# Ledger of designs, part 94: VHH binders against o26223

Target 1, 191 residues: o26223
Amino acid sequence: MKLLWTSQHIKVTVHIDGKVSKMDVLEAIKTRRSIRKYQDREVPEELIDKILDAAMCGPSAVDERPWHFIVVRNREMLEKIPEVHPYGAMVKDAPVAIIVCCDSSLEKIPGFWVQDCSIASQNILLAAHSLGLGAVWTGVYPLEDRVEGIRRLFSIPEHVIPFSVIPLGYPAENPGTRDLFDPDRIHLEKW

## First folded at step 6 (VHH)

Design h21 (framework vhh_gefurulimab)
Fold by ESMFold2-Fast, scan of step 6:
Structure h21 (fold): chain B 191 residues (1-191), chain A 121 residues (1-121)
Amino acid sequence: as target 1 above (191 residues)
Amino acid sequence: EVQLVESGGGLVKPGGSLRLSCAASGRPFSDYAAAWFRQAPGKEREFVSAISSGGYTTYADSVKGRFTISRDNAKNSLYLQMNSLRAEDTAVYYCAARWGSGSYLEPYDYWGQGTLVTVSS
């Protein structure tokens, strides 16, 4: 295919050749799986940058964007997460984890920060998947013991709420895709 | 009040190296997210590299692999190690900082006066 750009003084013609197809949005959403086993291989900083960029692109209530992120690569710190998060055992085996936090001082509408941080968390999972990585959302909020454990472990201020811990890495497992479509959950016009 | 002062700029040949420094005064540097920006003649100011208050680093694609940002909190200093310099790296380099726990990508509140780097033969 040809694209033609016309400027005041020149015309530029570009031919677009066929290239390796990237995962489309629906495919990414439908094929993303929780990955809890990771290769012993570092994740490049540029991939983490792309994932965090995607996390911050989510919609937020009244554009409050209350999210903050802690990137954990230190093995000793990753090994301590299961001590305060009982279902986070896989985190110690991941090369990196992202902790999604809410700065409550940035909240403009009470309670909507939960949806804002959920959107950021899901964008991390989708972006990781699109880049050939695997990740899993491990829940922190609203479980008080986990919130306080993570806060203490990472010196998180009292006005900041740790929301989720997302370990990620190159996948060492390949679970099949799930067929989750359930028409009984769809109601037309009324309940 | 925070003041930032850059140093280390100068004239270098293509392929050479320079180390820029930024001295911060005021509160402990560890409380700041900090960044380097540059402005080449006739161009707009562009992002070069950043380091968050928590130590996370990011780089513009044009400098990735050649430049390294680092900090020394005991000396309240930020550094930019520039290797494999090219003519297109010629610019005034600015140190920037923001107070608190905000993202390194948020607007910067404090700016230095700039230091000139010229890469030519």
Scores: ipSAE 0.000, ipTM 0.232, lowest interface PAE 14.6, mean pLDDT 83

Design h22 (framework vhh_gefurulimab)
Fold by ESMFold2-Fast, scan of step 6:
Structure h22 (fold): chain B 191 residues (1-191), chain A 121 residues (1-121)
Amino acid sequence: as target 1 above (191 residues)
Amino acid sequence: EVQLVESGGGLVKPGGSLRLSCAASGRPFSDYAAAWFRQAPGKEREFVSAISSGGYTTYADSVKGRFTISRDNAKNSLYLQMNSLRAEDTAVYYCAAKWGSGKYLEPYDYWGQGTLVTVSS
């Protein structure tokens, strides 16, 4: 009854053209940008599989792993998301979106599911970036109107909480990189 | 606790189609992740496709775009629609299930007896 995971079932591929990734972890973290404009181009299932595998590899409090994911490719459903999420206008133009959810029945320690789902969301963004895709985290929880709007649209049960909506696709913009290192926020030994 | 029985195998010409069915009994199927595996003569058993309890699907590269996995929880059934069949698809096809949510990377606890698919002219 033990769960066994192996990365050997997943191929390492950067792009649909079969090119392997040259981006290391630090480069991925430093160069990832929120992407809100997408090419009119399908994202292969293989890339979504890799992204979701990465999402589930994050640490979680007491190993509770409360995350569930809804993959949305249906254009009519994507077009309805902005109606319940005011800052999700770009979702209607994305070829696919991932909704990160918490199944509260899997929660072992109260409140830590927010951190667990945040980790999963960030892993989706980093994995997408490493695979040549662009994505953006649009917030759902803890905004009650958005939570209930998304729940209604996707028939999400009461014990499951939608946390984030992450549209993704091949990028149609390049915002460039940021230099965010601020040494004034680092304290040695004491505040 | 769940028992799996496959059906729908047979002889089909290259380019043809078949739909395999897997009937589950014992417990409600809705809480099980399910998959199709196959074993060709003289080869090892290989993964074909999986579907989570929530309906998320995964496919082996060799069958992507040709095969479609689906489930009907009301009928306690799993299906594999196979299109554009090739000689190399000839194998015994096995239905497999696991309690809870899971993908093909997780071990499967319950297995059917298999159904033979032969693709030849």
Scores: ipSAE 0.000, ipTM 0.267, lowest interface PAE 13.4, mean pLDDT 85

Design h23 (framework vhh_gefurulimab)
Fold by ESMFold2-Fast, scan of step 6:
Formats: structure tokens, sequence, C-alpha cells
Structure h23 (fold): chain B 191 residues (1-191), chain A 121 residues (1-121)
């Protein structure tokens, strides 16, 4: 058992062999890509803790913060995810996956938990990228068969909704960067 | 897109009960969070109760312990059981729904036309 969290202070200790590049926020946003191929290399718990800390820092509607996270490292469990998620084939090859969930008992405004969990999911992707890891968001909600499949697989209670499955690891691919700026989508003052 | 139609409103005496229904059509209701709002003459629309897609419920303080929200996804229906009704519960009651996320300024994208509840002797 490893406890890196306290109720008053959050302390995350990261030991990395000098190979993490420092990225500013705009660079991280612009260079993050979906990564679906991972090295056969374990991700330290300290990095996962840092990523989850970042996930919980997102804005949340009326500060409901309904997110809960399942960290999956068990190979047998990771191998079963593709059975209930057709686009999750890469998860079985990842050293770890994070399942982002909504605890509906924490929901204060109906529907905004989806935005809250989307923000948490994106923060996971950005934090992973900034730490030299690769990740990909695989969608679960609102596809009922995937929601029920993941719920059953991980014994998730009825009041908790699995939102996304995010495999992550050290990247074994480099898809390059994209230039996605489209000025035709920007309207000044009015539509 | 989803369309919502309320029913079950009417005249009831103080202390009485009513059950409102909201029928959803178009898309499977299980994908939506849903709520009841009400608006009395000359007042702003106010929140009454909500139920998430996962079944968690929340209530305005004015109705806690008296009203119960529920859903039946197989019947694409939302319900509001109203007990111990008071004169101040008189309003048009609206069913509302949102697909996962709400709009930028509003949590609910889809609205019914409303059903009138009058609590009067």
Amino acid sequence: as target 1 above (191 residues)
Amino acid sequence: EVQLVESGGGLVKPGGSLRLSCAASGRPFSYYAAAWFRQAPGKEREFVSAISSGGYTTYADSVKGRFTISRDNAKNSLYLQMNSLRAEDTAVYYCAAVWGSGSYLEPYDYWGQGTLVTVSS
C-alpha cells in the first residue's frame, strides 16, 4: 500500500532519469497526439499520481467535481477491455489504463458531469504528454453497451458511470504534429 | 434530438398528491439526464428536481421530502411524484433533458411545453 496523498497537502515525488523535456502549456497542447503504441516499460506510480492530481484540477460546474478514477495495471483485466470496447484494442498492450468515472451522487447539475469528466480526461492526456508519456482517450459514455460492459468488467456500482478509458505508457510511436488552425471557424462580433 | 411531452397536471387541494409524467421520443432516454422545473406567474423559472442518467437524484430545498423524481428508461419516461402539496407549489411544470453535456449557458437543451399544477381549495 502506498499513500502519497494527504487531506491537507498533496505531495508527489517524481524521479526521472533526466530525459523529460520541459514543455510550456501551448507547446503541450499543440504537440499532444493520440498514442496507441507503448514501450514494454512500467510507468512509475509517482507519475500516475501526478497525472491524477492534474485531472482533478479542472474546472467543474458548480464545483461538483464528480470524477473518480480506476487505475488498472492488471494485465488480465487490460486484456478484457477490447471485448467490451471495439476501439480499445490498444489497451491490452498498455502498461496501465485510467478509467475516468462519474459518481452521480456528487452531481449537482444534470448533464454537466460529462463536461467535467471530459475536462479531467483532457488533463490526463496533457499531463501524460508533459511527463514524456503517450495516451489516448477511448470513448465509453454515452454508448450504453460500452458503459455496461466496462461497468460489469470492473464491478462499478450502478450510481457510477464509466466515461472514458485512457491507456498510457512510454510512447513507441511518433505521429508528428498537426496544423489544425482554421480561420473559417472564427467569426468576429457575430456569426 | 429528443421531444418531451408532460402530462398529469391539474387542480388539487392542499395536502393532496399528483404524479406528473414526461414522455420522451426521438432518442433513447437512457442517454439523457433529466429534470423538472416550474414557473409560477410573474416569477422566474426555478429548479425543482433532477435525475442523472445513472439514477442519482437531487431536489430543491423547497420540495425535499415531499417530491420524488424517477425514470423508466424502458418506457422513455420521467416522473415526478408530488406529495403534501401546498399553495406555493402552484406553477407550470416543465420537463427538461440534456444529452450528456448541457449548453454553454444552460444545463438543459430540450424542454417540454409544460403542464399546469394548481393547488387550491
Scores: ipSAE 0.000, ipTM 0.115, lowest interface PAE 17.3, mean pLDDT 82

Design h24 (framework vhh_gefurulimab)
Fold by ESMFold2-Fast, scan of step 6:
Structure h24 (fold): chain B 191 residues (1-191), chain A 121 residues (1-121)
Amino acid sequence: as target 1 above (191 residues)
Amino acid sequence: EVQLVESGGGLVKPGGSLRLSCAASGRPFSNYAAAWFRQAPGKEREFVSAISSGGYTTYADSVKGRFTISRDNAKNSLYLQMNSLRAEDTAVYYCAAVWGSGRYLEPYDYWGQGTLVTVSS
């Protein structure tokens, strides 16, 4: 089958606190890195709003959009996350974290909520990066002990499933860009 | 870790009704998606109905309008109300559960021992 491309490259310009940031979509995807060290700086509420708007714009199986988000800024609560999430130590040092959740009552196609919440999580990471922030996805689902730990900590109802915890902030590290293109993983016409 | 035990199977005449129950133990059932499957002698296991942790339901075309799946999280229980039973509904009925999802197809991680339903005159 032959591909036909009907889209054009679009430049993205974002104004943040009077400063201009330009990053096209391919650049954002290629230069995003997991960030686990954050500056001691508050993330403005308007940037979180932009990130969550982007998160909700992802494709969703039969448009079920089962995602819900908890925004955590309270230092005491952030410090408790590593107690129920063994690989969430960096959350203690983040100014804010977003918990991506699935409301299972909104699920229309069984099982696809995992893909929906994965897309929302990735959009959070990309949007944060495009806005000059750093973030990292820490996994919750499908690890039952982490799911229940996060549920208890944030009073999440039993029909809602915590999927991921994403701390974010202004980056205090700058890992270099990776070149991950591997043509051996591309098969033409057949395996 | 969850254990599932089915009950309520038996012999019923065509057009009759039965209610199957599945009791879950070990962990709170509320976080599990659950399903009913059936297997007739000499045939592969067939999907019947599923319910998400939040109560969203789906049904195989062969049972739509006749069967109703429901759950009671306070009682750690799953139910299948079967009405207008037909000879082709004869099978061993299995309760199945999987953590955190409304999956209605494989893989389900936890399975009961099954309960026999025979529809015959």
Scores: ipSAE 0.000, ipTM 0.109, lowest interface PAE 18.3, mean pLDDT 82

Design h25 (framework vhh_gefurulimab)
Fold by ESMFold2-Fast, scan of step 6:
Structure h25 (fold): chain B 191 residues (1-191), chain A 121 residues (1-121)
Amino acid sequence: as target 1 above (191 residues)
Amino acid sequence: EVQLVESGGGLVKPGGSLRLSCAASGRPFNYYAAAWFRQAPGKEREFVSAISSGGYTTYADSVKGRFTISRDNAKNSLYLQMNSLRAEDTAVYYCAAVWGSGSYLEPYDYWGQGTLVTVSS
């Protein structure tokens, strides 16, 4: 039997080595991989702006949009991230990183900021991929040592919680595409 | 492409020790971040410990100070040394790996079949 999902295709423009390509949204979702090795190439500010615009377009609980973003390009600061984040070793080699934060003063429903910032983080990964960049989500919250380390390193106020650190750049690796569709995880009408 | 096989599980008394091994095949292990997860009956799968391709380690608070993760890239192997075992450590332990470096929030691409650890008198 055919297992085709009805979907509306949305085209996205991708920049790769000066060339412009298109991928639909399903292709972007299915082909995005975590990238931890980057070329020694600067990422233009225009691409970072597009990525952050996409991050802020995610849904949030009662439209609270509690996210704030720190864009880090300073090499000295990027090199300090591995000191407070065990999975941040690749950040020192990235041309730029985005720190996703929650401003708790903007929270309208307790606890949903985690979901809100997760959505923002995933949108950063997808937007980066659609623009020909590679990125990886490195976890900060809820690990107390990482939260405090990142807070101190970037002078983050007490009412703001660092959620994730996402290094990004032009990819210097090409991991294989994953085939993750599992029909055994789909139940019709009931379990 | 990468296949993971766990070993070393078994029955141990509270306060005892066990060493779990995970053998990787298919690609050079040094390019992978690796982790241990566990799942007890009726519970969700939980993170235990991880080690990046660069050697950085992280631990769940419940095992910090008792468990030690390590790797031997020449032998394509990952280890979990478990000390001061408690009844609540009883679970099936899974080896997981992902290309590059990883974290507990990063999806792991490759998983083993699991090895049972029972802590009981």
Scores: ipSAE 0.000, ipTM 0.124, lowest interface PAE 18.5, mean pLDDT 82

Design h26 (framework vhh_gefurulimab)
Fold by ESMFold2-Fast, scan of step 6:
Structure h26 (fold): chain B 191 residues (1-191), chain A 121 residues (1-121)
Amino acid sequence: as target 1 above (191 residues)
Amino acid sequence: EVQLVESGGGLVKPGGSLRLSCAASGFTFSDYAAAWFRQAPGKEREFVSAISSGGYTTYADSVKGRFTISRDNAKNSLYLQMNSLRAEDTAVYYCAAVWGSGKYLEPYDYWGQGTLVTVSS
């Protein structure tokens, strides 16, 4: 993997009905959907580097940044993930997956690594979407069998905890966007 | 029903060679790391060699350059090619398998019953 030495402004320009539109932050958040069907197309390493750069820019408790990432492109390894993650069947059909891990030796505040890795996972999903890719978060932690299955499959050390597996690729499905705004969940001043 | 069955042991003169085999059944061998251990009379069991599910190998210092571990996933088999055998290689040899990375993991999940190798004139 080649990472850029200088951060880039990451924006995706999409073409709708011959007009140029830009995916700003709010549009990316509102239109991101879980994508489980992928084109038979390789994802360029440069796009993975941009996604991982975005993942590492998330806030973390006392700036501990405990995340590590495994990038999996090997077809045989991707095909084995569903054997240890029963709800990750789509991973075998993805051109690449990112495993988000926590290195517990980097932890400064006990327990906040879960939130740190959740933030990194969401940034991966948003960055992938902004770059024209589709992705889905498949849960690993805190399910003990999945944690140990993924750990053994990828030779992950005991002090490192696999948190999520995120397959990604060019989308082969186009689910509609959702309007999830629910004013009944907003309370003013008090419950 | 999981089984590991060793074969190929026997009597050989110093400087000779033997090839040990281990046949795995009852599990998906290709997902397991596998290893050879040995136990000489009156001594504790010691590590000899390991091979990961991905084919990466490690060897005990006492056997480096003389022994070669290999696997054939299509045949669910593990092998140990032993060359330049010495009297101190005399032991019962056991194959073992463990799910995942395997090289340095203890305890191993599955063990064979052993095969005797005797090196003497």
Scores: ipSAE 0.000, ipTM 0.084, lowest interface PAE 21.6, mean pLDDT 82

Design h27 (framework vhh_gefurulimab)
Fold by ESMFold2-Fast, scan of step 6:
Structure h27 (fold): chain B 191 residues (1-191), chain A 121 residues (1-121)
Amino acid sequence: as target 1 above (191 residues)
Amino acid sequence: EVQLVESGGGLVKPGGSLRLSCAASGRPFSDYAAAWFRQAPGKEREFVSKISSGGYTTYADSVKGRFTISRDNAKNSLYLQMNSLRAEDTAVYYCAAVWGSGSYLEPYDYWGQGTLVTVSS
């Protein structure tokens, strides 16, 4: 891995051993699965940058875009997340995690920040999958103990709400696939 | 890791009732989406019922109106109340679970070893 600075936006280009697989949007949506086991392999910064760019491209209520992101690569910090998030045990084994946060001071429409941060979280999962990575959404909000635990660990100010913790890495598992389409849930013109 | 253990299977007459239990250990049950599947002799495994972590339920058409899925998070348990049992309900019943916020779209990650239900005279 060698970092190169390549443009006016201070883009970083990372040399990697292999190519990133391309898939169309529908394939990405249909084949994405939560990945909780990761290879002992670094995720290049260029891929994290692409994932975060995709996260910020989601629709947002009145374009408030209240999301902030913390990128955690420090092994000791990753190992502490399971201590405040009981179902985040896989995070300690991930090379990197992204914490999705809401800055409540940016909220223009009451309550829609939850949807905004959900959209950002989903985009992270889809972008990671499209780039050959695996990820899983571990829930933080609205569980107060997890919110406060994550806030304390990462020195998050009181007006900022940690929403989700998403560990990422090259996948070391394949959970298999299911056909989830159910036409009985589709109603034409009325219930 | 999580372990799932089913119980409550047995022999029951047609028209009878039976309640299956699934005990989860390792993680608190409140974050689970959980489901019941069954496999009859010589048949493929079949979906029976599902309950989300939020309590929303789904049923296979073959059991809708006869079976009721429920959960007790305080007891870390999942239940299947089976009423008006028929010979075709004879199967090994499996408990399955998926954890975490937003994980409801994934394949079930954990399975119990099964409990046999026989409906016969």
Scores: ipSAE 0.000, ipTM 0.097, lowest interface PAE 17.6, mean pLDDT 82

Design h28 (framework vhh_gefurulimab)
Fold by ESMFold2-Fast, scan of step 6:
Parts: structure tokens; sequence; C-alpha cells
Structure h28 (fold): chain B 191 residues (1-191), chain A 121 residues (1-121)
């Protein structure tokens, strides 16, 4: 049977106004999927700007905002990413990728930049999804070989740490939604 | 390299039963959440059932009480026991897996190729 608690706490709706559909925040979070196949279609700079604006709106430790972003549209550069990132094969087929970086000189409290850049990466994925694009987070940090490979490929200074590579584009696949809620992972009052 | 391979599909009469299997290679099942989805001709892909690494299960309303999802981590296998089958259950059934704590390092979700289930008199 359904858990009453689950049905009371989680609701997703879609509103359609003419030909324009929109999703609320909970729907965007629940329906976002990793997209690895892209149409051969340009992503407008306006949409990239909106995505990066959303990325920078995340919370950061002591408001340090250590993130920097590299926007890669050059086909030859995109084709080289899989050579230094073994799980990044899809990047060469994407029209654009965003590399999320941490400038360690901006870090006010040691170690929290990882959480800061994770938040920025997730905001990129959600913003892309809300704008009708597909994206996927490919991990770079803390894998030393990937960090140095990406650093070398994009001439990233030693005080800057590449954190993630996120290819994005108009989706050429439509995976179904997932239902991942697990009450066994929720502990009330004590462990 | 990770692959999911479904098996157990076939032709069955209404009211009959089938057991679908999904075998994973390249990574242990014990670290993933897994799900079954289905797609009928001309329809959108729909959720059928899911099982967490901790064994919690969830079912679509259309299959509750009729389908049972289970896993055998030692055999790297996921199962869907389908009872009291109806014509409306006719679809290609897909196995899907998401690796938990390593997911941002391995950002791809794995999908099988699908197995056809036909419920017909």
Amino acid sequence: as target 1 above (191 residues)
Amino acid sequence: EVQLVESGGGLVKPGGSLRLSCAASGRPFSDYAAAWFRQAPGKEREFVSAISSGGYTKYADSVKGRFTISRDNAKNSLYLQMNSLRAEDTAVYYCAAVWGSGRYLEPYDYWGQGTLVTVSS
C-alpha cells in the first residue's frame, strides 16, 4: 500500500498555458535526468547566461563563492575531453560544456569549496532542465588524474581546481522518470 | 563497463504469470537502486517498480498487489514477479540502475535493452 506520509509530503503538478508548459521546483527536481545524447543544434548564449546566473545563486560557506566557470563550445576542445576523462565520452557530441572550477584564493574557510562547487553544479543541471535542455554531471575532483588532465587541457592555473564537466544541449533522448524515495534512510529523533 | 540485460519476457494469457530477470555485469548490484520501467506502443515510458539498496520497494498504482520486485545481490540480479497479468500490461520492460554514492563520479544511469511482454488470449 502507499505510505500516507509519502503521499502527504510529495506532490508534483504540471501547468500548461497554451503551448507553453511549466514545472514547479519539486517537479524539476524529480524529473531531471542525466542526458547524454544531444541534438545537433546550437544552445543560445542567452540560455547559458541564465544557467550560469542560477549556478552563482547557490549558498556558499561564509559567502566565499569560490566558483569560476569555463564555457567550451570549440568542437576540437570538446573532442579532447574524453581522452583525459574516461566517463566523459558524451562530451564530444555535446554542442557546449561548462567546466565548474574553484579558485582556491577565494576560499575563506578550508575544505568547504567542494560543497560550494557541488551546489553550483546541481543548479546548472536544474536550470538546464527547466529551460528544456539536457545535461549530465561528469565528476573531476577528487580524482587526481582527471583534475590534472582537465587543468592541462584548458590551461587552468595551479591555484584553480577543476571540479566537474557538464555537457549540455537539446536532448535527443527521453528517459523515463525515477521514483527514488526510500523511508529506510530517514531516522526520526535518533539514529 | 556496465551492462544490464533483461530476460524472461514472452507471450502469456490474461491472468497468467511471468518472472523478469535483470543481470548486471561490470559492477555489483549491492550498491545501486534499481527500477523497472515499461513502454507500450505509442505510449510514454512509465514507472513500474523500484527497490533501494536497503530493500525498500515502491510500486505504480496500476501494478500494486500484482507485481513484486526483488533483488539478489550475491547473484547480481534484479527480478520482477508479475502475477494476474492483464492486456494493459503488454509492453517492453526495461531494467534501470543508479549507483548511489559514486553517482556524481559516474554520472550515467544504466538501462537495459528491454524485454517484450505480450499478454493476449
Scores: ipSAE 0.000, ipTM 0.098, lowest interface PAE 18.4, mean pLDDT 81

Design h29 (framework vhh_gefurulimab)
Fold by ESMFold2-Fast, scan of step 6:
Structure h29 (fold): chain B 191 residues (1-191), chain A 121 residues (1-121)
Amino acid sequence: as target 1 above (191 residues)
Amino acid sequence: EVQLVESGGGLVKPGGSLRLSCAASGRPFSDYAAAWFRQAPGKEREFVSAISSGGYTYYADSVKGRFTISRDNAKNSLYLQMNSLRAEDTAVYYCAAVWGSGSYLEPYDYWGQGTLVTVSS
């Protein structure tokens, strides 16, 4: 990409390489949107690897890092997710989905795995967005029917809890901007 | 907090149509994802249709092509247009909402009292 501008009688052409033009952290956070419509094109394995690397970099309670991930690309399996996750209809149209799971045997402090897996899920959404992909978080835990449905579909052992399903793809929609800052939710020194 | 009130239910013959409405009050509706659920006699509550805060729509396979969900944020209202009604569509229909832009797929926090739809004769 090239930019051309002039100042003080100086004409400058700027060539921007891919590293310089990457989204910064605040931009990624502010512009990430839930994407539920995907292009009919494959997501390279290398991008999924980068997303999962980012997911595992999140903080966890007492560094327990209880997360495990299932990467689903099989069309037949993706098409079965809406049968056990009623709000996951868009998953069947995605080229890939990531199931975020908690291995309870890795848990050091009871209950904090929910926060750990929430952090990993958000990192997946932000990483996907930064790489030009769209994704949406869909809840599984603590809805017992969804937990058991997903467990059966993917042969998840009883000590592992499916937490969320995140379909990913190249976006086929571009939702408008959101201005979500609300100063009335900020309290100084006391409630 | 959001209060939801459904209307538009009633008795209709197979093949007929009904339009359900859900009026929201309290916080502005535009930031809520909203959905319709139904519960048939003696059965569990099931998902029917949802619409995200961004306007993206989703349908249960049993109603896709027959039902249309829509919203009017200026009127704080949600609608379900039901066409080609069948006996198996007989149920109490509930409006539901959840705050936030993240996903329409979060558990729904706010529920209406329901409106009865009977398809018979």
Scores: ipSAE 0.000, ipTM 0.120, lowest interface PAE 16.0, mean pLDDT 82

Design h3 (framework vhh_gefurulimab)
Fold by ESMFold2-Fast, scan of step 6:
Structure h3 (fold): chain B 191 residues (1-191), chain A 121 residues (1-121)
Amino acid sequence: as target 1 above (191 residues)
Amino acid sequence: EVQLVESGGGLVKPGGSLRLSCAASGRPFSDYAAAWFRQAPGKEREFVSAISSGGYTTYADSVKGRFTISRDNAKNSLYLQMNSLRAEDTAVYYCAAVWGSGRYLTPYDYWGQGTLVTVSS
């Protein structure tokens, strides 16, 4: 409580125009919503760097960390994503998108890269939310046409698998929070 | 755990209209992103239209301007209004849903049995 001087406080203030926006982990998880409408505002590179740092901090099977990321800001490239990803229409209206990829050559244990890239994708969503941004996970893998469409569009090698496309920006909508707790899904000791 | 049941399919002439309905039961439908797919005989399943839990819509180019997807969470229902129907719209139409406010349009986990739409003279 007595620690009024922290590097985290100063960094947050710089990125949100003199106001500290700090969210605890449970609040971030419970209040994060898919955001599909964005302000016409550029996202600073420093925030993208923080988001990608958080993405790489996720656990992975046998510490294989198979993820690679493509950061897309080019408007013409963003506008082409809906042509190969029919549920990615909002991507063309985002100031930036992150494509989460798996480099299969980094895989140490077969099949777990899907979980690894899911964890990285979720960390992107949570980090964006904690920094005052909105984002949405649009699925690519395992839909063959989307995987190959995104691969061709971004010149992704055949040993690399595009997993998700995550547009992000300052939110232009507020869908509110949801109470998703369902005690019927919790079993004590046995099914 | 949502169950989906389609209705509203039938025979219609080119240029006609049909409204498909999908009734959801089990869990609150508002928690799900939903979509319509179709499959013609001997063809792969094709995406038609989707609507997110927040109401954001997307359409396949072949149906854009002719079809309108909508949802009514209070009635646990999804709709597809199909106008200016063409012979190539003939297919079995499937309602699909996936849970997840954060995972937008992952592979669909829940599917209806389908409803046949035949456009012919």
Scores: ipSAE 0.000, ipTM 0.110, lowest interface PAE 18.1, mean pLDDT 83

Design h30 (framework vhh_gefurulimab)
Fold by ESMFold2-Fast, scan of step 6:
Structure h30 (fold): chain B 191 residues (1-191), chain A 121 residues (1-121)
Amino acid sequence: as target 1 above (191 residues)
Amino acid sequence: EVQLVESGGGLVKPGGSLRLSCAASGRPFSDYAAAWFRQAPGKEREFVSYISSGGYTTYADSVKGRFTISRDNAKNSLYLQMNSLRAEDTAVYYCAAVWGSGKYLEPYDYWGQGTLVTVSS
């Protein structure tokens, strides 16, 4: 099979009210890239609020919505994250990071919180991209040393599981888009 | 580092009750989440029940309504009250603990040696 489409780079305009130029959902999904280099520029609180609203709109098992979010803007705290997350070096250079957590007291069925928090994390990445920001998912769960380190650093209660750390900011890199469609992974009617 | 020792297993008739205990030593238990698992001969280890340090509990569907997990942090102990026992509950029961937020699924960092529960007439 031959691929018939290419993603174009998204034009983003942030107005004085925080509004951004609209991209459609398929373009947002196809053009989102992991961004690890950020401008030395603050992210408005309004944009973080929009991202977190989008994160909470994801589906969850039996509508348990177990997610909690920590918004980290404190430079000293951001600089300590690489000490407990060895592949999170870019976090210290970001203006803000979101820690996605699962509150186990909200869990209604065993084990689905991982899917729930994965959905929330991906929604953060897509929402950030749609708003002209760049972000990257850095993994915490299921790596117990990282879970313990992040919990200790941010005083997270024992019944709450840190799932991911997502630094974000205005992008200082443009890796372009990828064409990842693979028809060999699509099976019709049978395997 | 936490060490765990189970007790309270034994032979019981169907419909009977047993209370399992797990004594923790080495570190204060209060900061650990804890769980009970069981393994019957020829079967994989299965989750039974979980309790967080804050008292949140979860149960496997097979034991929900019959078993109750509890903890006593002052005694560094975990308990499993087992009621309305069935032949299918026959297994070696293990307590497990993890620092932080490890849940009713692995990985758990610390495991006991196990205590045998036999439900037979």
Scores: ipSAE 0.000, ipTM 0.107, lowest interface PAE 18.4, mean pLDDT 82

